# VH-VL binders against q91z69r481to671: the designs that were tried, part 37

Target 1, 191 residues: q91z69r481to671
Amino acid sequence: GRRNSHARHQDSGQVIPLIVESCIRFINLYGLQHQGIFRVSGSQVEVNDIKNSFERGENPLSDEQSNHDINSVAGVLKLYFRGLENPLFPKERFTDLISCIRIDNLYERALHIRKLLLTLPRSVLIVMRYLFAFLNHLSQYSDENMMDPYNLAICFGPTLMPVPEIQDQVSCQAHVNEIVKTIIIHHETIF
Key: E = the ipSAE of ESMFold2; O = the ipSAE of OpenDDE; V2 = 0.75 times the mean of E and O plus 0.25 times the DockQ between their complexes.

## First folded at step 22 (VH-VL; framework fv_ifabotuzumab)

Design y1 (at its last look DockQ between E and O 0.04; V2 from the best seeds 0.00; counts 0 for: pae E 7.5 > 2, placed apart)
Fold by ESMFold2, look of step 22:
Structure y1 (fold): chain C 191 residues (1-191), chain A 122 residues (1-122), chain B 107 residues (1-107)
Amino acid sequence: as target 1 above (191 residues)
Amino acid sequence: QVQLVQSGAEVKKPGASVKVSCKASGYTFTSYWMNWVRQAPGQGLEWMGDIYPGSGNTQYDQKFQGRVTMTRDTSISTAYMELSRLRSDDTAVYYCARDEWDLTGSYGMDVWGQGTTVTVSS
Amino acid sequence: DIQMTQSPSFLSASVGDRVTITCRASQGIRDYLAWYQQKPEKAPKRLIYAASTLQSGVPSRFSGSGSGTEFTLTISSLQPEDFATYYCQQYKSYPWTFGQGTKLEIK
């Protein structure tokens, strides 16, 4: 029963990074119906200002009267994941994850993805669970925001699971997006 | 050259189990799905299941669910198929076969092992 | 499950003849179809994949065509070494399934 239940999830002794939690909380409060969220670019100046504030130990998104542009807050969240030294989906798992594409039944595919993801450190899984639960929730407003699981996967796929440079970028990107879409749709089965 | 070498013929009694091995060489074992297909005397080909050695993920035909286990040992590039509670109609030649696939799609089984004859005497 | 049905089950032909084997899927499988040749006492050998793409090293007298539910394997000029059983196989959806086979005998 509590609002922002994702903000207090602790099952491994790890915590969600404050910037991730704050961006998602802000979007849950003000951005669920915002058309084109994660697809439409925000202000690069505002994105950098918000990012810099978090780096100074501030939380510019904690004020209930916040006037931040939703697209800029979404941009901060994407920038965080893009800036990780190791992508959220590890490169050494790339081929293994993509192999799940051959399973057409989405529920069965999700079970195979789960088996693979359970080999990852718990700290990574906690962040994945939080992010994908949010993306699934956001997609439930797709009639208004225009962001169904497929569109969200297009926006997040390149950031979360970069295609290795030696691979065919077009076909691999389509497969990455399909895997990410599957995870959004079946996040409760996977996590 | 890509090669799949299977373990030798086996004779079993009903109710026993058999474990067939398939050693791969000449390619990256963990990057290709491995199928198991059997053929009863005078009959056609019957797909039993597959395994992706990189993850250990398996898919089984429902006919064999509960009786078949497919595993692998990546340190020696070897896939295994174990069939339990054998009966006389499990008498067949058992093949391992590599799936040709890449990130653009799957293309069927391009390399086959020589086959392992399993005889279940009643 | 997707059922694969081959026609004919047996085929007798002379050297030099054009031979056609048909495979029908119970559901659309696009071009996710392979053809295999199996000689007595041997493992199957893939001839065709993606419905129409010839395996490297397979003689050009072999060809494949079709999409959706209807597929054809053609041997344009039958040779003595083509005596074998031929199988189609779909790889669109699990479980993978084979046709029942077509045994080709040389007259």
Scores: ipSAE 0.046, ipTM 0.644, lowest interface PAE 7.5, mean pLDDT 88
Fold by OpenDDE, look of step 22:
Structure y1 (fold): chain C 191 residues (1-191), chain A 122 residues (1-122), chain B 107 residues (1-107)
Amino acid sequence: as target 1 above (191 residues)
Amino acid sequence: QVQLVQSGAEVKKPGASVKVSCKASGYTFTSYWMNWVRQAPGQGLEWMGDIYPGSGNTQYDQKFQGRVTMTRDTSISTAYMELSRLRSDDTAVYYCARDEWDLTGSYGMDVWGQGTTVTVSS
Amino acid sequence: DIQMTQSPSFLSASVGDRVTITCRASQGIRDYLAWYQQKPEKAPKRLIYAASTLQSGVPSRFSGSGSGTEFTLTISSLQPEDFATYYCQQYKSYPWTFGQGTKLEIK
């Protein structure tokens, strides 16, 4: 995974990074029903072009006449979170978050997750709220796009909450997916 | 080494069901979608559906909806494809194939099983 | 569904020849295309993905190009082991779909 300067947006105190807002806005407008969104890879060239444009301070997705591939835009969004120096879900909270898997009732699990996440900086919570509201909304079109909450969690889990190297990657990844799924489903309760 | 090993040939009568197995090794079975593709004699490749072994989530081609069931046993890294209400035109070689993917997305089927011949005849 | 059409369906060539196989998509699929090689009584083998990325271990005489709706698989100098059937496949939208195949035979 690449680590880049996107972390500066979190450190700068900005509410929602432009790249995140623009990608999500674009997908909301044109990609909600796109089959396999976030699973199907985008063009590497296009993904890089879009990313580089944002890095230059531009917004290549602001034009409604843009015909960028949805998969490329989706790729850019994931790549942003992947590229953060500090993952959206801090590694310091990893063990505690994973422990919530032991709570069978999803609503109760969500409450515990909420309690843990409230300890995070406001800036992080704002981005989380925005992202997971979007993912929940996207999952409502699962009949069309085939991306239910778990499928989305599969795609985002490793990016948002990477498994620390000292942990069992196989077993923990499954738990990460479940935690992210829970957050997608119960985002209103959690945030 | 990543490999997929499928169950042996099957001979079935019309109306029966067949269940083909695909044992995976050399990679994290629960972290990759598994596709099923069939090929009738002398014909091309036909995608049937896929399953994510980590969750059991499935996507089926509409052509097979209601007749195909894809499952998995994670304890033995094995995927299963069951096709019911068999008819003569279901005669084919059935393949399991791993979908290569990463955080950026899917890149097609990089590893294939050796195939399982299913013959449907009266 | 996205239909994939290959041409030609049959191709005869000699060892050393330059061979080109085309694949057309019924709608734009960007570069979400893979090429497979299948020999008789064997499973398909992926040669190229992302339209132009060569699979690890595949000889460099194989190459892929194209984007959108037109794609090409090229074998720069045909070898004896290259006589097989080739398939293109799109993975832009479910359901995944294959071309009808191109059988490459020895002249």
Scores: ipSAE 0.388, ipTM 0.820, lowest interface PAE 1.4, mean pLDDT 92
ESMFold2 (binder alone), look of step 22: mean pLDDT 93; pTM 0.955

Design y3 (at its last look DockQ between E and O 0.64; V2 from the best seeds 0.00; counts 0 for: pae O 2.8 > 2)
Fold by ESMFold2, look of step 23:
Structure y3 (fold): chain C 191 residues (1-191), chain A 122 residues (1-122), chain B 107 residues (1-107)
Amino acid sequence: as target 1 above (191 residues)
Amino acid sequence: QVQLVQSGAEVKKPGASVKVSCKASGYTFTSYWMNWVRQAPGQGLEWMGDIYPGSGNTQYDKKFQGRVTMTRDTSISTAYMELSRLRSDDTAVYYCARDEWDLTGSYGMDVWGQGTTVTVSS
Amino acid sequence: DIQMTQSPSFLSASVGDRVTITCRASQGIRDYLAWYQQKPEKAPKRLIYAASTLQSGVPSRFSGSGSGTEFTLTISSLQPEDFATYYCQQYKSWPYTFGQGTKLEIK
């Protein structure tokens, strides 16, 4: 069950899953200056415990006195997107999205990406906008957290836009990371 | 087998530069952060910085900012560390070490090169 | 920077002994702690990461414990091949920092 959560289901079209919203809110409150967020692995036991609590209809991140490790909360967010039956960026759009790398002008590239993404369901676009606005905001603290858009794309690219097995994994992964970086930087143009 | 093979020993005079190489094999070189760590004779270990070979992005310990440059050549799976304006207290064994990481994140340094001895003689 | 302090600096023990080495961090690092073994003229080898997770291929006589600021490496039954210097290392934040080392000599 990837669709099971205490949050309103994706089938509503307007709701951010509670687990996504809660992780992002927690990081915005306590983790913007945390070194290596999304790069350093959290406790996989804690990550799974938090995820399982959300699946039971609890919100373990709502406690103001919570002592959760920021790396574990970041891990929950990555685990959520990695566990989606259909990746956030659909595999059927992979070739089209990756081809945008040929556009050298970053603003023009962003407009092309926007055009491709506008064909997706509204519920997916709402989650994308929320996530990438957060990643952009987080990257503004890179002098303290060491996570600029390049590093965030490295850490999220494989999860958000998996390379299909028929493609060359190494070369395509570099291009995926560049596309994800573009979306982080130009999220306001794209969404 | 995952391996990091470093260039041979160097003897340098104060004020010179040294460039140490680290050849990776047995894994996807461009997908793992590479660290550089040094160890002075009879002393402990000192982290100098890292590079992500896929992008070329680097970060350096402030002690080495302005003297260290980390680069790579992805066509031959090789990382480089160059240290300039050498002084006698730069005499050390220099190691490359990759970060272990996967989709869950980084777990620190798991594989080390054999080390490169750099001697700065007056 | 997070300072790591090991105790003892030198340790002498017999084959079969249970030995412990401690490591203290200058601030909380949760479980972002690794242990390395370094034999003379060799690169360090990681034994443990995440404070207590044993690296693949490392004998089960090695174990790690602790969290926050105090950590312990334990060898449950010392073997002749365990003669080495042992380092703790934090990877919670950059720069990565190491303890000064514990040289283990077998009596």
Scores: ipSAE 0.633, ipTM 0.838, lowest interface PAE 2.2, mean pLDDT 90
Fold by OpenDDE, look of step 22:
Structure y3 (fold): chain C 191 residues (1-191), chain A 122 residues (1-122), chain B 107 residues (1-107)
Amino acid sequence: as target 1 above (191 residues)
Amino acid sequence: QVQLVQSGAEVKKPGASVKVSCKASGYTFTSYWMNWVRQAPGQGLEWMGDIYPGSGNTQYDKKFQGRVTMTRDTSISTAYMELSRLRSDDTAVYYCARDEWDLTGSYGMDVWGQGTTVTVSS
Amino acid sequence: DIQMTQSPSFLSASVGDRVTITCRASQGIRDYLAWYQQKPEKAPKRLIYAASTLQSGVPSRFSGSGSGTEFTLTISSLQPEDFATYYCQQYKSWPYTFGQGTKLEIK
């Protein structure tokens, strides 16, 4: 319900949006071991301030002396993807992606997911590759941050791959989480 | 109305196991983290762990690692907490509690079960 | 683990009094703090979350403030139904941890 009606950097030929790159860079530098990252809410005020700064064409996360809360930065990243007019995972691919759950072998599942995702615009794939490489990397610190691929998928699944209204929200959400988890784990195979 | 209803009181001997149930209603059970918190007589609150019913993913406090098992049955919107190798200091009221949760994160435990008294005595 | 320390452990007050309970975290937790009220033989009830956001349905006489390591729960005018035990809880990091509680008794 919080989706922005404005099209964001998903047009063909676009590179990774500054907000995505900056948030991920910041988290990579200061937040990889932050416990509960993406699960714990950030400061609403700070999240909005950061977001608004980016919207003004600024980069509030470029300063290494920044004292921003990691949870707020994480919140900004999620908020960006949530706010996309078109979800990162297009609704048109939802049914096909969910169907991959029927594939028990995770590697084979990844191959099928890859085949589906390769049909997407290059601009979307570039962002996906970047995001899921980051999420995989983040999950490698799960002993410290307590965010394994499951937990990360729980936090990102609804945002990246929202369940269409005509679908069963309860059952599909679990499947979405599994698909996102699979992509996090097998991002190198998929992208 | 959102509510959590727990199973009845239990009396166990040392070394035994206890399994407490928590039935959820009034909300999407699979979309909210469920915590388990206990309270010994006259003592404070102690977090034991949590479970995400949508996936079954769990996190336990290290104090209970190896003794606690949290599970769920999504078909009946029920969470379970099993504690094994019981000892006298496990005597407490055990609560299930839902985390207020949305895509932005957690906001603490907004709904609690009524509690289940577990007494461990020889 | 993050330790939460409440003060005082016991507090006696009268109806109409202004009451203040403090909670200290062993490390910075920003505003990831909740306050709970527990009456005898009852489950805890969340009063405040995000350090200062009042739970829906909770009387406005309750308020929370603070950030970082110092937090305060205030009851502006104590009512008879407010005599209970209060707990703070951090949810910044696992394991979640509670203060030891503050028992508010009638003077």
Scores: ipSAE 0.159, ipTM 0.730, lowest interface PAE 2.2, mean pLDDT 91
ESMFold2, look of step 22: ipSAE 0.618; ipTM 0.830
ESMFold2 (binder alone), look of step 22: mean pLDDT 93; pTM 0.951
ESMFold2 (binder alone), look of step 23: mean pLDDT 93; pTM 0.952
OpenDDE, look of step 23: ipSAE 0.095; ipTM 0.711

Design y4 (at its last look DockQ between E and O 0.62; V2 from the best seeds 0.00; counts 0 for: pae E 2.6 > 2)
Fold by OpenDDE, look of step 22:
Structure y4 (fold): chain C 191 residues (1-191), chain A 122 residues (1-122), chain B 107 residues (1-107)
Amino acid sequence: as target 1 above (191 residues)
Amino acid sequence: QVQLVQSGAEVKKPGASVKVSCKASGYTFTSYWMNWVRQAPGQGLEWMGDIYPGTGNTQYDQKFQGRVTMTRDTSISTAYMELSRLRSDDTAVYYCARDEWDLTGSYGMDVWGQGTTVTVSS
Amino acid sequence: DIQMTQSPSFLSASVGDRVTITCRASQGIRDYLAWYQQKPEKAPKRLIYAASTLQSGVPSRFSGSGSGTEFTLTISSLQPEDFATYYCQQYKSWPYTFGQGTKLEIK
């Protein structure tokens, strides 16, 4: 994944970025039952084309007759979050969030996660709420798409909550995935 | 260098179980899906299932559901495949194979173990 | 499950020949296809992924093409080390499935 040097900022007062809204809308319309969504790679060329189109201020996914590969659209969504200068989950909250893994009860864990996330800017919370509502909704089709909260967390964990360089990448990644899974499952409680 | 090293050949009787190991090196073991594929003598390749070592999440082909168990030990970067209630037609070479993985998804199996021969005979 | 059918099952050719192996999917898999080479008593080796992307370190005489349901692996000029069995594999959907293989033999 490429890191955009001119990545978008998560400033206060911002709404959901067009690329995020459009990708999620597209997936909701055409990709909810798509097996392996977010795990199966799309066309690199198509992913780049879509991304570049958004960067030009266009919306290549607005056409109802769009024939884009759903896996490419999914790839664009992940690349967006990966490309953020500041990860959706700030590194400053990493240790605290990971510590929540010690809470065995998932509901209680969610409450603690909520408390931590409420300290984040409103603009970030709005995007999180939107994303995780979508991921939860997507997971409800796991019988068809084979993407339960675990699999989705695997796909999004590294992107949304990257492990800081000073941390053990191996052990922390597993915990990141568990935290993201918890948020997917309990998104209504958390947000 | 990325490599997968599997355990040695096994000879089992029908009804027994076999557990094959696959030690990974040269990459972050917990961040890549690990597949298990087998090949009967003179036959083609058959996908059995996969595991994500980071969480232990698994997916099995329905053919092996209930007989196969895939696990991992992250402390030693080793994946395991256990097949129970062995039959003669389980005689095959068993491979572990890593999925190439990045932000856009999977690109197939880029690294393979050397294979483990499992022979099931009375 | 998605069925993968290779053609031919056996192919005889000479060094220097151009050979083509075909793989057909029972349903559309876009470009989610890989090609593997397997030599006797060895593990498979990935040659092509995404239907047409050459694996790093693989000679340029190998090429892949196709999309949807029809795919081809081409060796532009056979070398002695190319005589092996080749497999296609789809990774669009679980379970992953392979073609039955094509054994390329010396004529």
Scores: ipSAE 0.388, ipTM 0.815, lowest interface PAE 1.6, mean pLDDT 92
Fold by ESMFold2, look of step 22:
Structure y4 (fold): chain C 191 residues (1-191), chain A 122 residues (1-122), chain B 107 residues (1-107)
Amino acid sequence: as target 1 above (191 residues)
Amino acid sequence: QVQLVQSGAEVKKPGASVKVSCKASGYTFTSYWMNWVRQAPGQGLEWMGDIYPGTGNTQYDQKFQGRVTMTRDTSISTAYMELSRLRSDDTAVYYCARDEWDLTGSYGMDVWGQGTTVTVSS
Amino acid sequence: DIQMTQSPSFLSASVGDRVTITCRASQGIRDYLAWYQQKPEKAPKRLIYAASTLQSGVPSRFSGSGSGTEFTLTISSLQPEDFATYYCQQYKSWPYTFGQGTKLEIK
């Protein structure tokens, strides 16, 4: 038969996509102390090769002796989210999410973000919770990997929460970074 | 056209401080890491640290921690490097250099300022 | 820190020569290596990044190769404007570190 990316049986309700789960597991095992993860670019060739292998139904990251560059595995994860037909953070929620930076009380801010995100499909929220728990965990190694929540938001924010075409791209980017940083830090309150 | 223009040469005595500026143009200043690199006379290049102008986040080479401060003023697209408690072996040309950057990540330093000569002598 | 060692430190050559400069890393850096050209009293100019990717606007007579710990910059036919000092630099981890330089002079 025909083999399409994620076309095998509709089970998107509660399942983390294999490519996302595999990249995160690989980084948790081998990459938590890797300097500049998500900031330093991986090999474009290796990133595409890994992604294409997943699309063919292979899992190139499953072998115990896998010798992939951590920056390339991180690049695969970013490429996956950048390639989604609908961004992880929908553009329709953009203005409301960005406005939450006006809330000074961090607990109250987190609760407002939570309310906005709870209107999303549960399958999306499951992926968000998995991703942001991982990003928070990774940031706990920032003394070694140099990637605190601020840096991770800079490197991942544009991919996760693209600024809509009708918004000013430059002025909104700082707000996106702040919201993504907030979600990394306070993910337990939000999810 | 991306351009980095640095402040002029400085002559300082040991124990003083120097603050070098780097004005950026031709790109979105707040979206690219800025590095500082120095070069002693007749010597190679030495990375000192970087700053992300959008947030002000910095990291410094251990050799310079406690003496170097990197800052920026986003309203005039200018990065700054201040080195305190100067010694004669701090005599060097100091460069700012932008990281090449896109959604895939950083590719290292692609654009350099013209350099600022700092001379530390009695 | 990752130490970068260039060879030779000094090279004398004639216009038209093929020139090779080598750079060795103290540990594996995959392809996270850049090459810079620096003329007297000028800022460094990046020629190559990712070990072998030529920066836009750099003449095709420049090429880079290598991975892991050993890297080579090649100038296929030396031109008068190529007499300069060349540096390799790793960007796998911070601090970024540079080779000590190779000064290329006209014979």
Scores: ipSAE 0.553, ipTM 0.814, lowest interface PAE 2.6, mean pLDDT 89
ESMFold2 (binder alone), look of step 22: mean pLDDT 93; pTM 0.951

Design y5 (at its last look DockQ between E and O 0.48; V2 from the best seeds 0.00; counts 0 for: pae O 5.7 > 2)
Fold by OpenDDE, look of step 22:
Structure y5 (fold): chain C 191 residues (1-191), chain A 122 residues (1-122), chain B 107 residues (1-107)
Amino acid sequence: as target 1 above (191 residues)
Amino acid sequence: QVQLVQSGAEVKKPGASVKVSCKASGYTFTSYWMNWVRQAPGQGLEWMGDIYPGSGNTQYDQKFQGRVTMTRDTSISTAYMELSRLRSDDTAVYYCARDEWDLIGSYGMDVWGQGTTVTVSS
Amino acid sequence: DIQMTQSPSFLSASVGDRVTITCRASQGIRDYLAWYQQKPEKAPKRLIYAASTLQSGVPSRFSGSGSGTEFTLTISSLQPEDFATYYCQQYKSYPWTFGQGTKLEIK
């Protein structure tokens, strides 16, 4: 996966970035039952147009009559997180988070994850809470959209919690997906 | 170089099962969706399903639900497709095909195995 | 399911000819379309993805266009090695579906 060449800063003290809020709002309105959401690519042109619009300080998703492709909007959301200078899950917490996979009981695992995440800045936690609440909500429509917590974790894991270069990419990716899945399922306990 | 190598031809009787293997090399096997597509003699391509080797998650075409099982062995970068309760109309060439996947989404099947001929006859 | 319909099913042409194959989707699929080439007794090969993006290593004489429900594959100047069967495929919604194919034969 390509990273955005432009360093995006996680604004400290900010609540939820407009692009995140708008994309999630849009998906909540029009995409909850969309089969394969986040699994299927969006239009590259449209994704870039939407992204560029946000970068200009606009909100291209505010119009209720918007005819944007839901897959493109989903792509924009993933692209945002992928483009962050600092991943949503900091690399400094990677080893500790991955270690939680050894905890078999998912509830207990969630508690350990919570403890680790509480060490992060409030601004990051707010975004995490918002995102994972959305992902959990989206997974509740898995009968329609075919995106259970596992599938969503597959799509978001590499973006939110990239495997450091010094780590084994193959084995760690599976664990990342499990951790992200756990967070989706137990988001209320964790956040 | 990215490549997929499939197991050899199979001849089965109706009611039997067949398991086709697909060994991947040249890329991170666990990070790309693997599709299975079949082609009956003189016919077009038919998507059967896919699997994400990193988790083992699968999606099947409804036509094959209950008869098809897709699995993988990550230790040897090999995907498997098992089709049970075989019928004569299951006679086809079966392909594994990697889905071009990135963080944005899918772009179709960029690498294909050489195909495995499965013949179902009495 | 999204049905993909190709036209024509059979096409005869000569070397040097400009050839166009059409693919129609039963519903809008934006640009979530790939084109494949298949030669006899061989596996399919992807030529185009995202409706118009040329696969690396594919000759520039191949091009794809279209969006929504109508798509075209064009070969600007047919070469001897281009005689094959071509398939379109949508990957907007599961299950993935292919067109019935277009067999391009030598006139």
Scores: ipSAE 0.022, ipTM 0.611, lowest interface PAE 5.7, mean pLDDT 90
Fold by ESMFold2, look of step 22:
Structure y5 (fold): chain C 191 residues (1-191), chain A 122 residues (1-122), chain B 107 residues (1-107)
Amino acid sequence: as target 1 above (191 residues)
Amino acid sequence: QVQLVQSGAEVKKPGASVKVSCKASGYTFTSYWMNWVRQAPGQGLEWMGDIYPGSGNTQYDQKFQGRVTMTRDTSISTAYMELSRLRSDDTAVYYCARDEWDLIGSYGMDVWGQGTTVTVSS
Amino acid sequence: DIQMTQSPSFLSASVGDRVTITCRASQGIRDYLAWYQQKPEKAPKRLIYAASTLQSGVPSRFSGSGSGTEFTLTISSLQPEDFATYYCQQYKSYPWTFGQGTKLEIK
C-alpha cells in the first residue's frame, strides 16, 4: 500500500495530532501514578518502534491488549515535540515570554503570558491547551508519581521552549522552567 | 567541568547523626536530580534516595525511611544528606551523584562526588 | 524491589583477555540498565547506559548488550587500567538497585 488507512480518514475540526492525543490518552488511562514519568527515560527500542508505527499511519496505542511501557509512551510524546520544525513556543516570542518572570503576582503573570500567546495560530493553541491541561492533571498525582509542575517543566521546558543560541543558556533555562511551570499551574487562565 | 565536591571524613559514635554536604558547580544545580549512594567497606553500592533541588522533593529507599533526610541550599548550590541514629553498620563511603538526562529522560548517574567516609565506632 | 544479580562475583584475567560479565534482573527492565566501573578508593564512573550505549570518552573495547532480564558487559582486550570492580544498575523503577559487583583482578 501507498497510503496508510489512517491517512485516508479525516475528522472535521480535529487539529490534535494522533500521536499526541494517543500518548496522552494512554498515560491518562495507565500512567497517572507511574513514578518518575517524563523523568525516567523510555526504552529506546520501544520509543522508536511506537514512533515509526505512527509515522506509518498506525495507532499502536489503541490495542486493548497493549502492554506498552509508560516511560516509553512518555518518551514518544517528548520526541514528537522535540522533532517539530518550529518549537511549540515560537522563538520570536522567547524574550517577551521570559520577561514575564519579572511579574511576581502569578495571576498577572498568567494574563501577560496569555496576551503573548493569543496571536498564535488556533491549531497551536489547541495543542498547547490539550498538553498543559494534561500536565496539570498529571501533577495532581505528584504525591505518587513524583512529578509536580516544577519537575514537569524541567522535563519539558527545553523541548517546548528552547533557549536561542544568542542568549545565556544557564540563566535563561531557569527562566524557561519557571514560565512553563506557571503555564502548567495556571493553564485555565492562559488558554 | 561539572563538579560535585563533598565534605570531609567524619567519625561518629553510635546513636549520633551525620550530615554530609555536596557542593555542585559547572551546571544549574536546581535543574538535575541528585542521588545519594553509599558503600560499606568491601561491599557494593546502595542507593539511599534522591532530591530534586529545584523543589526540594525527596524519595527515600524504604530501609532508610525515618532515619535519612535530604535537603539543599540553592543559594550555595549544595545538597545535604543527614543520617540519624547511627549504627556501626552505617560505616561507609557516602556519594552524591547527579542524574544525567537528555530531552527524552534520565539515563542514570553521570557525575559523582569524591565520596565522604563516615566511620561509626565507639 | 527489582533485584540485580551479577556473575561472576570475582574474575581473574590477564592483559589482552576478552572478559564477559553478566547481570540478571529479577523482572523485566527492558533496556533501563547502566554499567559502572569503580577503582579502589575512587567514585564509580558510568561506562554504559540504556544497556548498550557507550558513554562518550569510554574506550571502544567496552560494550554492552542485552534487554529484558539478561545483560552483558564485554571488554574485548583487557588493558592494565581495566582492573576494577564493575556494577550494573537498573533505573526502571524505584528504588534504583545495583548488582553486587564483579571484581576483576589481574591473574
Scores: ipSAE 0.215, ipTM 0.647, lowest interface PAE 4.8, mean pLDDT 87
ESMFold2 (binder alone), look of step 22: mean pLDDT 93; pTM 0.952

